# Ledger of designs, part 2: VH-VL binders against p86728

Target 1, 153 residues: p86728
Amino acid sequence: SNLQCKIAGGGELIPIRTPEYRAWVPLGEVGLNVSDSKVLIFAARSCFGAHILLQNNAEDFKNAVYEIVIGGMKNTRSGIRQCVGCKFDEWVKDKALNCRFFNYFWISWCGDEVWVGHGYRPPHNRILRYKYENQPVINAASVRSESDTYWAL

## First folded at step 4 (VH-VL)

Design u2
Fold by OpenDDE, look of step 7:
Structure u2 (fold): chain C 153 residues (1-153), chain A 122 residues (1-122), chain B 108 residues (1-108)
Amino acid sequence: as target 1 above (153 residues)
Amino acid sequence: QIQLVQSGAEVKKPGASVKVSCKASGYTFTSYGISWVRQAPGQGLEWMGWISAYNGNTNYAQKLQGRVTMTTDTSTSTAYMELRSLRSDDTAVYYCARDLYDFWSGYEFDYWGQGTLVTVSS
Amino acid sequence: QAVLTQPPSVSVSPGQTASITCSGDALPKQYAYWYQQKPGQSPVLVMYEDSERPSGIPERFSASNSGNTATLTISGTQAMDEADYYCQAWDSSTDYVVFGGGTKLTVL
């Protein structure tokens, strides 16, 4: 159960801004380490997509384990994919992000499944799931966005 | 009501430069990117590159590196594409287009300008 | 450099189904997008993210993918569908956008 996994984030909010397109901001730079966690809770305020990269190596942005995309505009997709910018392995139409307000999300990679949900209470409001064959090792996470985005983790 | 309106046709000599404008309206200009695509007469579409209207980041097609410069003016919601050292095979209709989905890669071009014919002839 | 290959032309009779293929090594992992271009006009996005239609695009337009091939399918083809069709993808290795060579669809 994902509920038994250690949670990163979801406590005291750590503000992060991703103003630059095509720039990943490692969560480690703001003091948030996910290496010993299996769940990430975060809030984001954004008009467009928010991207969360789950990494084996904090310095490797090309060979990431998973990229989670949260959609923000009408008729946009939220999804999970195994490479940056590639086809989604799982996706849904989602209008989760808000330009004016922070919305909470959670990602879990406990066991052999990756889950994504709305809110800050896993496993509730699950919207995405991807089951992988081999459990990956996730040691870092990074964020970026398709527009000026404020994060809180 | 989203529109991209491009500047008028151009006739240039080989070696000259051309600067095409693309005025955007009906949406938040700085929230999207602009891609440029050209089409030689009777030929297919060729991607030239894109620019972020937010931070000015660009990515140009390799074959055009050094000859092309894309810029934006956020105050007028206008994108510009300058092509230098023109030659006959640069004769084409040049399109600007709004990048829609996955701004990082410029996957989708959902709105297009009307095109600008650039003729290069001696 | 990624390449997308399309047949130069496809012909169908009215009411029949037209299929336009687009092949490329990047397509197994990258989305294919499709554009319609009529003479003297700008391209129009007709399919995105493999199988989604923008507003205003008839349901008779659909897209699918298998292996390294994307296919645009037009069921019940009408005279108004006569146009050039281009596939487009993104090459993650170069971060470039690539267009297919285009397919001229003729409705006989």
Scores: ipSAE 0.022, ipTM 0.652, lowest interface PAE 5.6, mean pLDDT 88
Fold by ESMFold2, look of step 10:
Structure u2 (fold): chain C 153 residues (1-153), chain A 122 residues (1-122), chain B 108 residues (1-108)
Amino acid sequence: as target 1 above (153 residues)
Amino acid sequence: QIQLVQSGAEVKKPGASVKVSCKASGYTFTSYGISWVRQAPGQGLEWMGWISAYNGNTNYAQKLQGRVTMTTDTSTSTAYMELRSLRSDDTAVYYCARDLYDFWSGYEFDYWGQGTLVTVSS
Amino acid sequence: QAVLTQPPSVSVSPGQTASITCSGDALPKQYAYWYQQKPGQSPVLVMYEDSERPSGIPERFSASNSGNTATLTISGTQAMDEADYYCQAWDSSTDYVVFGGGTKLTVL
């Protein structure tokens, strides 16, 4: 974004592991509160399929959400969709993840668009942007993965 | 070059079980799943369930929960479907299909076996 | 349980365009897939991800998904295209497969 928007966290990075299960891990349960923030910066070490859900509230996994998938389709695509498991509204070819090393990513919902990028310096290296009508307020986030994934948030 | 070859036709009595095999070749077996789809005489396609050859995870159609078991043997690149407590309305052709299941787009059946006729009669 | 509804049959003259519809509430949010099944044969994937054609499927096959309706279109229809056609989608809320009831295409 061009504006000064608050980045979630600001303390020590929170390590999370998501095994190759379908369950979401709510970030509030591990101490990361996004309710007053507009930007999330994180790192992941993963072979493929890192999923981040931005939520209106912590218990909503289906409605009023944005799902960002990094390295979907076996680490060949990344995208933004406005419900879990629905068609992507925007996606790109992207080999974003690495099985052996952490890579950084960022997500911004600052302003009236959702942006996604590589690295830890938003808005640098943006790979995706999409404007949604009737954007919900984001108060929570959750993660899951298709492969065994280590996160630093 | 991708082939799915199924076991031969079977005749069963009500209450018995059947186990159909599906041997895959021409691709990396553990990179895909296998779905099982059946078709009663003169009827449409009915999905029975899916198994990942990557990790053994399964998902069974609600109608068949408790009666069906799907397994794989990665050393032989073979999938199995067992249907228990057979009834006459289980008479169908049973297909295996290679399944590109992914959380991106769901299920896709890109290559199919030849089908196995299972007849359930007293 | 999601439902995909297809007409039971469609007839077309050789060389004309056939259109097979598939309607359901899942379709605005899900990719549609199409399978061809000739008598006595296994199904064959003919369209995937709404509009993509597998290698080896003739260019006369095309598809779209708009609103609540996916459509398989066969231009220049040939006698060999006479078959049953099934649409399929993901019900992501249950994580189940949904097939349409099938459409018999007759080439007169």
Scores: ipSAE 0.430, ipTM 0.818, lowest interface PAE 2.3, mean pLDDT 91
Fold by ESMFold2, look of step 7:
Structure u2 (fold): chain C 153 residues (1-153), chain A 122 residues (1-122), chain B 108 residues (1-108)
Amino acid sequence: as target 1 above (153 residues)
Amino acid sequence: QIQLVQSGAEVKKPGASVKVSCKASGYTFTSYGISWVRQAPGQGLEWMGWISAYNGNTNYAQKLQGRVTMTTDTSTSTAYMELRSLRSDDTAVYYCARDLYDFWSGYEFDYWGQGTLVTVSS
Amino acid sequence: QAVLTQPPSVSVSPGQTASITCSGDALPKQYAYWYQQKPGQSPVLVMYEDSERPSGIPERFSASNSGNTATLTISGTQAMDEADYYCQAWDSSTDYVVFGGGTKLTVL
């Protein structure tokens, strides 16, 4: 109806640092709630391997609904997969990250597809899209990284 | 030409330790990891663990936790694997391999050393 | 923890197609890798990421991963292809390596 795809957040920007090979950082624990949202916009400064997990349950990190990897394979690929550490369902060649500067990204699970793009104004600059037969309800998100990463969410 | 050259064969008694070296050449050592894989006589391959030459992070097979230590010396482009408290079922050929480990697709062993025979007998 | 099962041996005539299987419940979710080991020698990577062939590996080598089974295929098999072949996958839940038990390919 009148309801648009809601963007998560709406308050002050939340800074997060994830050192390399760290456990997942739940965004709810740092004040960002994605419940009832359909879009996440964020920035990251990183050499490679920025990981975003969209979760049905905030307490389960073993079977993610969607794992989005930005700048995987040493900053040469980005992709979407439907569990932590499984094969990617969709991926592209992508040198998305920069060690010295923040770059913006967005993720949308609005409608019947998952989309990923560069920049801060979805749906512009979409790089990935994938349709899953059974769209899960997303209630939580978490981040981690393969290299020392600064996030702004 | 990428090469991994390992130290020579060892004969050890039960309870001793062994330290095998693996000298890398022909590539940027700190950009990759090293996995260690052993093979008992007439048996298949058994992964022992991995070390990143980039940051020194390790991951050891559960069976070997507490008995194995993997290190690198970046100034000499050399990886080391030390196995302690040796027993007869540790008799095997020990291989080092260059490892393309990544959170994307896991482990891949693209170049292997010549192997080091370690015999544990009394 | 994942398990990969291979037949212990496969025999083919020269020029025929050899097929070596690797079965495991983890394979639908994981890339398969294949290594060749000739007697007294170190393993050599012959296929990676399910179906990709490294430089220097002959085009007669191919591989696939479908369902619970990865398959290494050697077309026009030659005497020099006689070796042990191992499949390998990632158990991402434990972050460990899993090898299959190996398959001895004999070319008669």
Scores: ipSAE 0.458, ipTM 0.819, lowest interface PAE 2.4, mean pLDDT 90
Fold by OpenDDE, look of step 10:
Structure u2 (fold): chain C 153 residues (1-153), chain A 122 residues (1-122), chain B 108 residues (1-108)
Amino acid sequence: as target 1 above (153 residues)
Amino acid sequence: QIQLVQSGAEVKKPGASVKVSCKASGYTFTSYGISWVRQAPGQGLEWMGWISAYNGNTNYAQKLQGRVTMTTDTSTSTAYMELRSLRSDDTAVYYCARDLYDFWSGYEFDYWGQGTLVTVSS
Amino acid sequence: QAVLTQPPSVSVSPGQTASITCSGDALPKQYAYWYQQKPGQSPVLVMYEDSERPSGIPERFSASNSGNTATLTISGTQAMDEADYYCQAWDSSTDYVVFGGGTKLTVL
């Protein structure tokens, strides 16, 4: 199973705050490396627009492998896209975020497709799955938000 | 009701500066940005730039770099746009608009001010 | 910099369907927004791609995209729909916003 891959996060919690939208916070800079992992588990407290970027190059925020948006469109949709700011390739109606409480999520990229789910227990509660052609290796990840967001990874 | 109310018409000479204000109401000012768009007489819309009322970050159109400054006053929920070194081709109606920077779909202008006519003439 | 091209004018008879196009190389990847502007008034957001209509916008307004062309469609066009229409996109690489040249819709 793709979800048997090594997990990043879910251990010692690394708190991250993204108060400034339009600014990416590389997870590597806060001590979380995803280069050897294929699954990311995290929690977010946010009103809307929690974004996770999966990157081949940690310094490249324009040519990302995947961008996952949780609680987009004012917390009404979640989706996956191939590039930052591009049209979404896959999305669902989803009210995933909470302004007051942390909700858990997971992302996996073990195979040739990316999966996204609610909660901290892959592969349960999957909400998104998309297969991309010519998927680069994921070496880094970053987060940002459309609203003041607290992360726990 | 959400409203953006702009300052009154201005008449300026070439080389002068103009500062247009945009007072926002009906929503949390610091949760959004403000974009400025101008429209010369009989012409189309031209985006000038945006400012975040949340963190003060700005981005100006390349054409106006060095000549425009956007600011906000959170205590009065007011955005300002200053344009310097005015020329005749700066004559236009200037609009402020509530800028929803949605990382999903980009910039969206859902509410607009009534516009401010700035006339530049000798 | 991205460029959006619109026809300068479109004419339609009442009750017929009006189509306003917006062409640009960035449109396959970027969403297009549409604004309506009547004489002496501020622009009004009427549609944006892959989303629901803003409050107060009639159901006869719809937006679609095919290739490099975004299209605003007004079914059952009414006299009140006569206005200038502008498409707008966002360039994520530059974080710039670009407007089309505008289309004057005349209801004959």
Scores: ipSAE 0.018, ipTM 0.627, lowest interface PAE 6.2, mean pLDDT 89

## First folded at step 8 (VH-VL)

Design z1
Fold by OpenDDE, look of step 8:
Parts: structure tokens; sequence; C-alpha cells
Structure z1 (fold): chain C 153 residues (1-153), chain A 122 residues (1-122), chain B 108 residues (1-108)
């Protein structure tokens, strides 16, 4: 279960701001390492389009393991996909983000599936699941946004 | 209202160069990119490449590498496309379009210029 | 590089439903955009998969995808819908944009 996996975050909050352009911000640059974790908990204050990239290589943004989009399509959908800009493998209607307040989220990649949920308490409030064929190796994560976004990790 | 206004028609000899302009208005120029698409007479649309008005990064179609140069002037909100070593098969209507990156679905062109006819003939 | 294949022409009578297909190996992974081009005019974005219609695009236009085929559907086709239609994808592997060959829709 997700509760058996090591969690990245949950300690001292690391503030990150992503402006509304295409650049990825590696979490490693702010001292957050996910290489030994299988769960990421974070908060975001955003109007729409909070993107989280799970990477095998911190320098590789084209061959990412997974991209999670929270509050995409103007904060109407959330989804998981295996490549940047490609069709989503799983998505749901979801008004996940708030322009004024931080909302919490969690991502887990324990076992043979990826889960995404609302809040800071995995595995509760699950909204997305994607089962993969091969065990992913995730060593890094990055964030970007479609609107001015503040992160707390 | 958002508009892209292109320069007028051009007639060129083979081997010459042409530079087409595209003036943007109605939006923040540096927040988007500009793509160029051409269309030979009676033929389909062919993507030539794009330029980011934010950082100046370019990406050209492989068949045009070395022969095309895209630039922007942020002070005038104008994009330029220069095509060199012109040949007869470069005869086409050349369009500029606002390059919109949808983080959910990818790249799309939501506004287009009126087109610029470039005729290459001996 | 990705290739998109469209039928060169489609004909329908007024009021009938027109279906324009776009086939390509990239389509299971990439979203397809559709553009309308009337004679002597610039292309206009009309649809893309699972999206809201752009402003000014009638509700009779819809887009779908099944397997490696994207389809633009025009219900209750009108004379004003006569135009060339192009599908387009972004190829993530090459970071290139690819257009289909275009389909001429004739309203008889």
Amino acid sequence: as target 1 above (153 residues)
Amino acid sequence: QIQLVQSGAEVKKPGASVKVSCKASGYTFTSYGISWVRQAPGQGLEWMGWISAYNGNTNYAQKLQGRVTMTTDTSTSTAYMELRSLRSDDTAVYYCARDLYDFWSGYEFDYWGQGTLVTVSS
Amino acid sequence: QAVLTQPPSVSVSPGQTASITCSGDALPKQYAYWYQQKPGQSPVLVMYEDSERPSGIPERFSASNSGNTATLTISGTQAMDEADYYCQVWDSSSDHVVFGGGTKLTVL
C-alpha cells in the first residue's frame, strides 16, 4: 500500500514559484530529493495548470516517466500521461486548484501503479490511477505551471 | 482584437532571398510564439517552423534547415521569416500564425495572418 | 517524422453529416487539431479532441479519435461549411508540427 512507501516532503516546507512559462523547475535545485521515496506530498496555490514531472534522469525532460497535470484545461481536469504533451492515459474532471489558497496533493508510485489524490493523506481522496507494465525508476521530479503558481513541498 | 498583419506579395528570382514580416497586435507579443506555414498553389499546408517571442528560441522544419531564419522584434511586435536560396518550388502563400502552447494538448495555431504570396520565377 | 493521411475529398448534401478522417501512427498518442480553410482565406482553427469549441465555431462541429484515426464530424452540413479541412499534430519525438494532406469538403 501507499502507506508503506517512504514519503518525500512532509517536513519543512520549501517554497517554489513557477511563472507562467514553459520552463521546468527541478525539485532537486531546491534540495528536495525523491530518489529514495515513492510518495510526494505537495501544496499548490494556482489558478490552473499545475504540472509535476516524474523523471528517471533529472536532466531529461523529454523522456519522463510520468507527467501529472493538476487542474489542467483551465482547472477542469486532472490527468496522468507518460510523455510531455501527449494524450493522457488517465484523466478526470477535476476542479483541483484554487487561485487564492494552497491545496494539498499527493502522488505515489508504489508497486506497479501510480496514484494521485487530493489532500496530504495518502491513500485517501484518490482521483487518478494508472497501472504500468514495468517498474518505474524515479530519481527526480520537476514542476511547471500554466499560470503563476506557488508551491510548497 | 487579435490580429496578425503580413507584408505584401513578393516576386523573386531563383537564388534570391525573401523576408516576410508579420505584425502582431491585440495581445502580449512576448507571451506567445509565432509559427510559419506555407501553402503552394493548390497544395496543402506545410509547417516551416516557429519562434518564441519570449526567448527567441527557434525550431525549423528539417527540410528548411540552413535556408530559413526566423526572428522577432519585440519593440514593434513583429515577426520575420527569411527564406534564402529560393527556387521555383518555394512559390507559395506564406502564413504566420500565433503559436499557442496548450500544456494539456500541445501546440495549436489559433490566429493566422492573411498570407503573403511569394512567387519565384526566372 | 509523423505522417497524417486524409482523404482528398468528401461530398455531402445539405443537412447530411460529413465525416473527415485523419489517420496516422502518432494519433494514438498525440491530440489532433482541425483547421478550416475556405477559398482565398487563411486557415481557421475549428476543433481539437476533448476541447471546447473556439469562439465562433458552430456546435455542429465535433472531433473524436479512435485508434490511429481522428475524425472531424459536421452534423447538419451547410453550404458555408464547404472548405478544405486539415488535421494537425505535434510530434513530440521530433518536436515538429505535421499537417495532413487536407480534405476538400463539397456540399452538393
Scores: ipSAE 0.063, ipTM 0.713, lowest interface PAE 3.5, mean pLDDT 90
Fold by ESMFold2, look of step 10:
Parts: C-alpha cells; sequence; structure tokens
Structure z1 (fold): chain C 153 residues (1-153), chain A 122 residues (1-122), chain B 108 residues (1-108)
C-alpha cells in the first residue's frame, strides 16, 4: 500500500557532496528539516557506503538513532541498525549504488516500522523493514559516506 | 599470493625514533588499509593505528597520539610506521596487517607481516 | 574504551572440545573476530563476523557471539592447535580496535 505520511522537503532537491567524510553533515544545516515528516526520498551517486542517520535530535550521533547504510561493504550490503557502527538489526545483499549514475532511495519511519527501498515511489521496491517495540521520535537526519558521494535530497 | 614483508630488527636508545616498513604484494595495495599492531614480550596484541592506502587517512590509538606517524608509498606498495621519543616500554614485535576497514563492521586483519623486533635499551 | 576479557589459559586433552570465551559489554552490538598465534609466529585470522570461517581454516573451528560473550570452539582438538587465541571487537564510538588479553590453549 501507498505511504500516507508526509515526505520531507517538498521543494527543490538540495545538492550535497560528501567527498569521503568522517563527520556527519546535518541536513537541517543545509535547509532540509525532517521534524514534521515520516518519509525521506533522495538520490545518491556513489561507488559505495552511503550512510543516513535518523536522529531524535540533531546533536545526538550515538543514542536514539537509526543508521541506514546503502551499499556498505563496498556496495554489497544494505542495512538498518539502532546505533552508529553497531550490528545491523536487518540487512540484505544489495548492489544499490552506482559510481556513474544517481540512483533513488527512500526511507520511511511512518507507523511503527522503519522501511528502506529503491526508487522514488514508496512503498514500491522495499528491501528492508524493521519493527521496534517503541519507535523513537525522529526530529533530525544527517548523511555521510565512505566514498565520494553526490546527494540530491 | 598476498604477502606483507617487513624490515629487519632494530636496536634503539631511549629518545630515538624508529621507522618500520611493510611491503605488500599480491593484491591491489590502494584498495585496502594497513594496521599496525605491537606485542611486548610475553604480552598480548595492542593496536597502534591504521592508514588507508586509498587516500592516506589515518586513525591512531589515543595512547600513541603525537608519537606515531603512518604513511604509505603507493608507487612501491609500502606502508611505514614511525614511532618517536622511544622509551624502554616500546620494546616489542611490531606487525603490519592488511586491514579490511569499513564503516559496516570496523577493522579486520586478514593478512599479517612477519613482525619486526624493536628493542629500546639504555 | 571497551574491554574484552579472556581467561589466561585453557587446557584440553587431544580429541576433546576446547572452548575459549571472550566477554565484554560491546559484544551484543559488535561483530567478534578471532586470531590464532602460534609460538614465534604472526597471528592468523581464524573466525570473522562472529561465526564465519575463512577459507583454509579447518571445519573443527567454529565461533558464536551471544549476550556479552563470544566463544571460539575447537572440536577434536589437535596438538597443532596449541596457540594463543585473541578475540577482537570494534569500539565504534572511538573508532578503535579492542583486543582481548589472549588465551593460551594447551593440548595435553
Amino acid sequence: as target 1 above (153 residues)
Amino acid sequence: QIQLVQSGAEVKKPGASVKVSCKASGYTFTSYGISWVRQAPGQGLEWMGWISAYNGNTNYAQKLQGRVTMTTDTSTSTAYMELRSLRSDDTAVYYCARDLYDFWSGYEFDYWGQGTLVTVSS
Amino acid sequence: QAVLTQPPSVSVSPGQTASITCSGDALPKQYAYWYQQKPGQSPVLVMYEDSERPSGIPERFSASNSGNTATLTISGTQAMDEADYYCQVWDSSSDHVVFGGGTKLTVL
């Protein structure tokens, strides 16, 4: 079924480059606020390792977060985990990224599950889902990458 | 096949520096990292730090910050570890290891050099 | 920084099953890795990502990670398995490597 929750942004896509970043780029600082939204649709052009953090608040990079990794392990896996750098709660084999082209992805925290999919039409092409007992309130998001990455958010 | 060959044993005095080399072969050097791990006599393994041969980024163990420098020379597929201001408790076997570092699961050391004994005595 | 605790030694008879534990608060959230070091030799990776065995490592080696404890198990233990064994985990908050103190396996 179609997701009925609000999609973040709604305006022009925001271009971001993460040229192999150890630091997170908070999306609020570049004008994309997710505090009233439950769905993020974005594109990335990247060889591997696109990371998206959903946060309770913009200053928390450890607790009350979900980290979604697209094309981890050199573009062979994608997954959802509850903290930065911990074991994945769910992951799949996935060659999601392309060095030469933008590919689209979506993340939903609508309802009581976190979903991840390919393309720009959630809930189509869902590849991951995970249900938590008490889903945290998400008020911020950040990105980083393991390879030079161009984002459109 | 994959091989890491280290430079020979060193004897140093306190206050000196040592630079250990690690020559890699049998794989694409710039696609991986190199970690350095040391082992004092009769003791366990201690991670010193990591360097990416892809871009030269480093991450050093906090205890060694300011005393250690890791570099690579991609034209010779060689990694280097320099430890400065040596003390007697720096006496150890120093290993290089190929490192599969990734933000997915962290550090993994799949191939190791033969080790280099560094002795620091006054 | 995270800490991994291993027993200093484990002894088994040939043909018996050896069990080497590694305990730490990071283990529920992190993959465990295991290294074997024979006397006078470099370490060798023997298990990765909790329970995966590299090509060339005998099938008698297995591992698990449950709760606060990772366990390396060697079934049908042979004299050649006598070595020091180290567990390792990623402390992702500091981006540091943590090794256990090592366990000397003796086969009598």
Scores: ipSAE 0.482, ipTM 0.833, lowest interface PAE 2.1, mean pLDDT 91
Fold by OpenDDE, look of step 11:
Structure z1 (fold): chain C 153 residues (1-153), chain A 122 residues (1-122), chain B 108 residues (1-108)
Amino acid sequence: as target 1 above (153 residues)
Amino acid sequence: QIQLVQSGAEVKKPGASVKVSCKASGYTFTSYGISWVRQAPGQGLEWMGWISAYNGNTNYAQKLQGRVTMTTDTSTSTAYMELRSLRSDDTAVYYCARDLYDFWSGYEFDYWGQGTLVTVSS
Amino acid sequence: QAVLTQPPSVSVSPGQTASITCSGDALPKQYAYWYQQKPGQSPVLVMYEDSERPSGIPERFSASNSGNTATLTISGTQAMDEADYYCQVWDSSSDHVVFGGGTKLTVL
């Protein structure tokens, strides 16, 4: 159960800004460690394209990764994929983001599935669900954005 | 309207260098990259590499490593591609294209220059 | 480096459906883009899988993928569709862009 998993974030608000470029911002660099957690709760103020990367190795942005895209394609879709730049394994029509206000989201990798939902109360308002072929070990996470995005962790 | 306008045709000797320009207009130059693609006569498209007009980062095709240099001039919204040590099989039409990284689907080229013929002959 | 294989030519009669295939090991994981090139002209982005058509691209153009094969489909093919068509992927492993060999579509 997602409710039994340790949550990263939610203790203190860590502000992060990601500009409009490809570079990933590792959450570890801003003081958030996800290695001991299975759930990430965060807020984002963004017009479109909020990306979260779940990593096995903090220095590896290509392998053993799961990328969650929230509000992609101009805030019309959200999805999960196992490779940066690869086809999405799951996606939904979703107008998830707001340019003016922070919206909350949660990501869970507690079991053999990755879940994504709206709000700050997993497992409620789940919008994405994907079963792993092999259960990954997540030791780090990073964020990037297609638009100027403010994050609250 | 978005346009990429390339420099004129070039005729070079083997061993020489050529530098092709690509002037961009109609969009924010520094928000995109420029890819270069060439096409030998009667042949297909060959990707040469790209440059980010945002930060100047480059990525070249392995085949051309050490022989190609891509640059940008943000003040004139112009991209340049220099190919050195030219040989006959470098004869081709060289295209610049606006390099769009779609965070959803990857790299695509949504606008192209008119092409520049570079002929290498002794 | 990824390789994309296209048939060198495809022929159709006006009004028929043309299918141009692109095969490669990268295609199950990477989106394929399609470009149209008419003689003496620059390539034009036609579309890619699971996307809206670029401005000016007719609805008769569609793109799909199954396994290792991407397919560009042109329904109700018209004479103006006669051109070379290229598929393209970004190979995430090498971080390089790869084009197929191109397919000449002839409208009989």
Scores: ipSAE 0.375, ipTM 0.808, lowest interface PAE 1.5, mean pLDDT 91
Fold by ESMFold2, look of step 11:
Structure z1 (fold): chain C 153 residues (1-153), chain A 122 residues (1-122), chain B 108 residues (1-108)
Amino acid sequence: as target 1 above (153 residues)
Amino acid sequence: QIQLVQSGAEVKKPGASVKVSCKASGYTFTSYGISWVRQAPGQGLEWMGWISAYNGNTNYAQKLQGRVTMTTDTSTSTAYMELRSLRSDDTAVYYCARDLYDFWSGYEFDYWGQGTLVTVSS
Amino acid sequence: QAVLTQPPSVSVSPGQTASITCSGDALPKQYAYWYQQKPGQSPVLVMYEDSERPSGIPERFSASNSGNTATLTISGTQAMDEADYYCQVWDSSSDHVVFGGGTKLTVL
């Protein structure tokens, strides 16, 4: 690629907590702007069900979104889907999360695919990829969780 | 052997309340949810709502909002459904079902109670 | 609010293949589940996650979900398969469980 893939964030990681309320937390509201970025690196401490939504607009939870689920199905699967609450387009067996320790993950929408991996050094340890049929611009991201989750973003 | 055993049949007057119990055995009660499904005579299945035995969260069918309460007692592995302000069209068989709900694949009702007939007289 | 539509009845001869359809706009984006209910009995899960069969359900039961239609197929249909069959889906827009109206399978 001739284009630099910018990693989101202003430097230091932003700590947040998502309790089991199933409400989305817009990352822009906690100071993390993804509108000029193509990569998100983060850590989560959670028993299961860490959800990340990539959005055209921070208020759009249905139309122009991609949802990444890390440690779904009680921490046995991770996947990518094109709407909140619909069937996954791509998924893998994945015991990604730990109740007691932070694990790192990354998501890339650089180029014409969405990639997901473990660790903090993309593109290493990629576990998922999905090719865009529609080429939406991602301007926002939100998080929520199925279990009490601590994030470092 | 996994079982869901429900309380016995009830006959009620309009305006009364009914509380149906569902005793679970043969599995870890707090690892699953319980859905309640009713079936009016000669009719199909109607989902009433769901409760998590893990944390007590509930989700009720919109048409029953305000009239239904679902609870669990983890010490006895028992789920309860209470329907208030009964009407004649609440006459139905009421089932509890073990619910494998997950944000991944949705709802799955893999084991069902025997059903409880609730009759609301004229 | 999502709706699942099933034919009210299907008739087949013993040994033939029965096909029970379930139509709805939620089906392209959600897993379908199928339940069998014999008279006077509780429902029994017979297919899950579109096409998966629980342990203990005969291999003559199969299912698919394509487009707006889920289909339950029973090959080599037997008299014991005579029952009502319900499809079920999660409608995430209303956050509800939706059942189809049911199909009475008659084996003649």
Scores: ipSAE 0.437, ipTM 0.807, lowest interface PAE 2.2, mean pLDDT 90

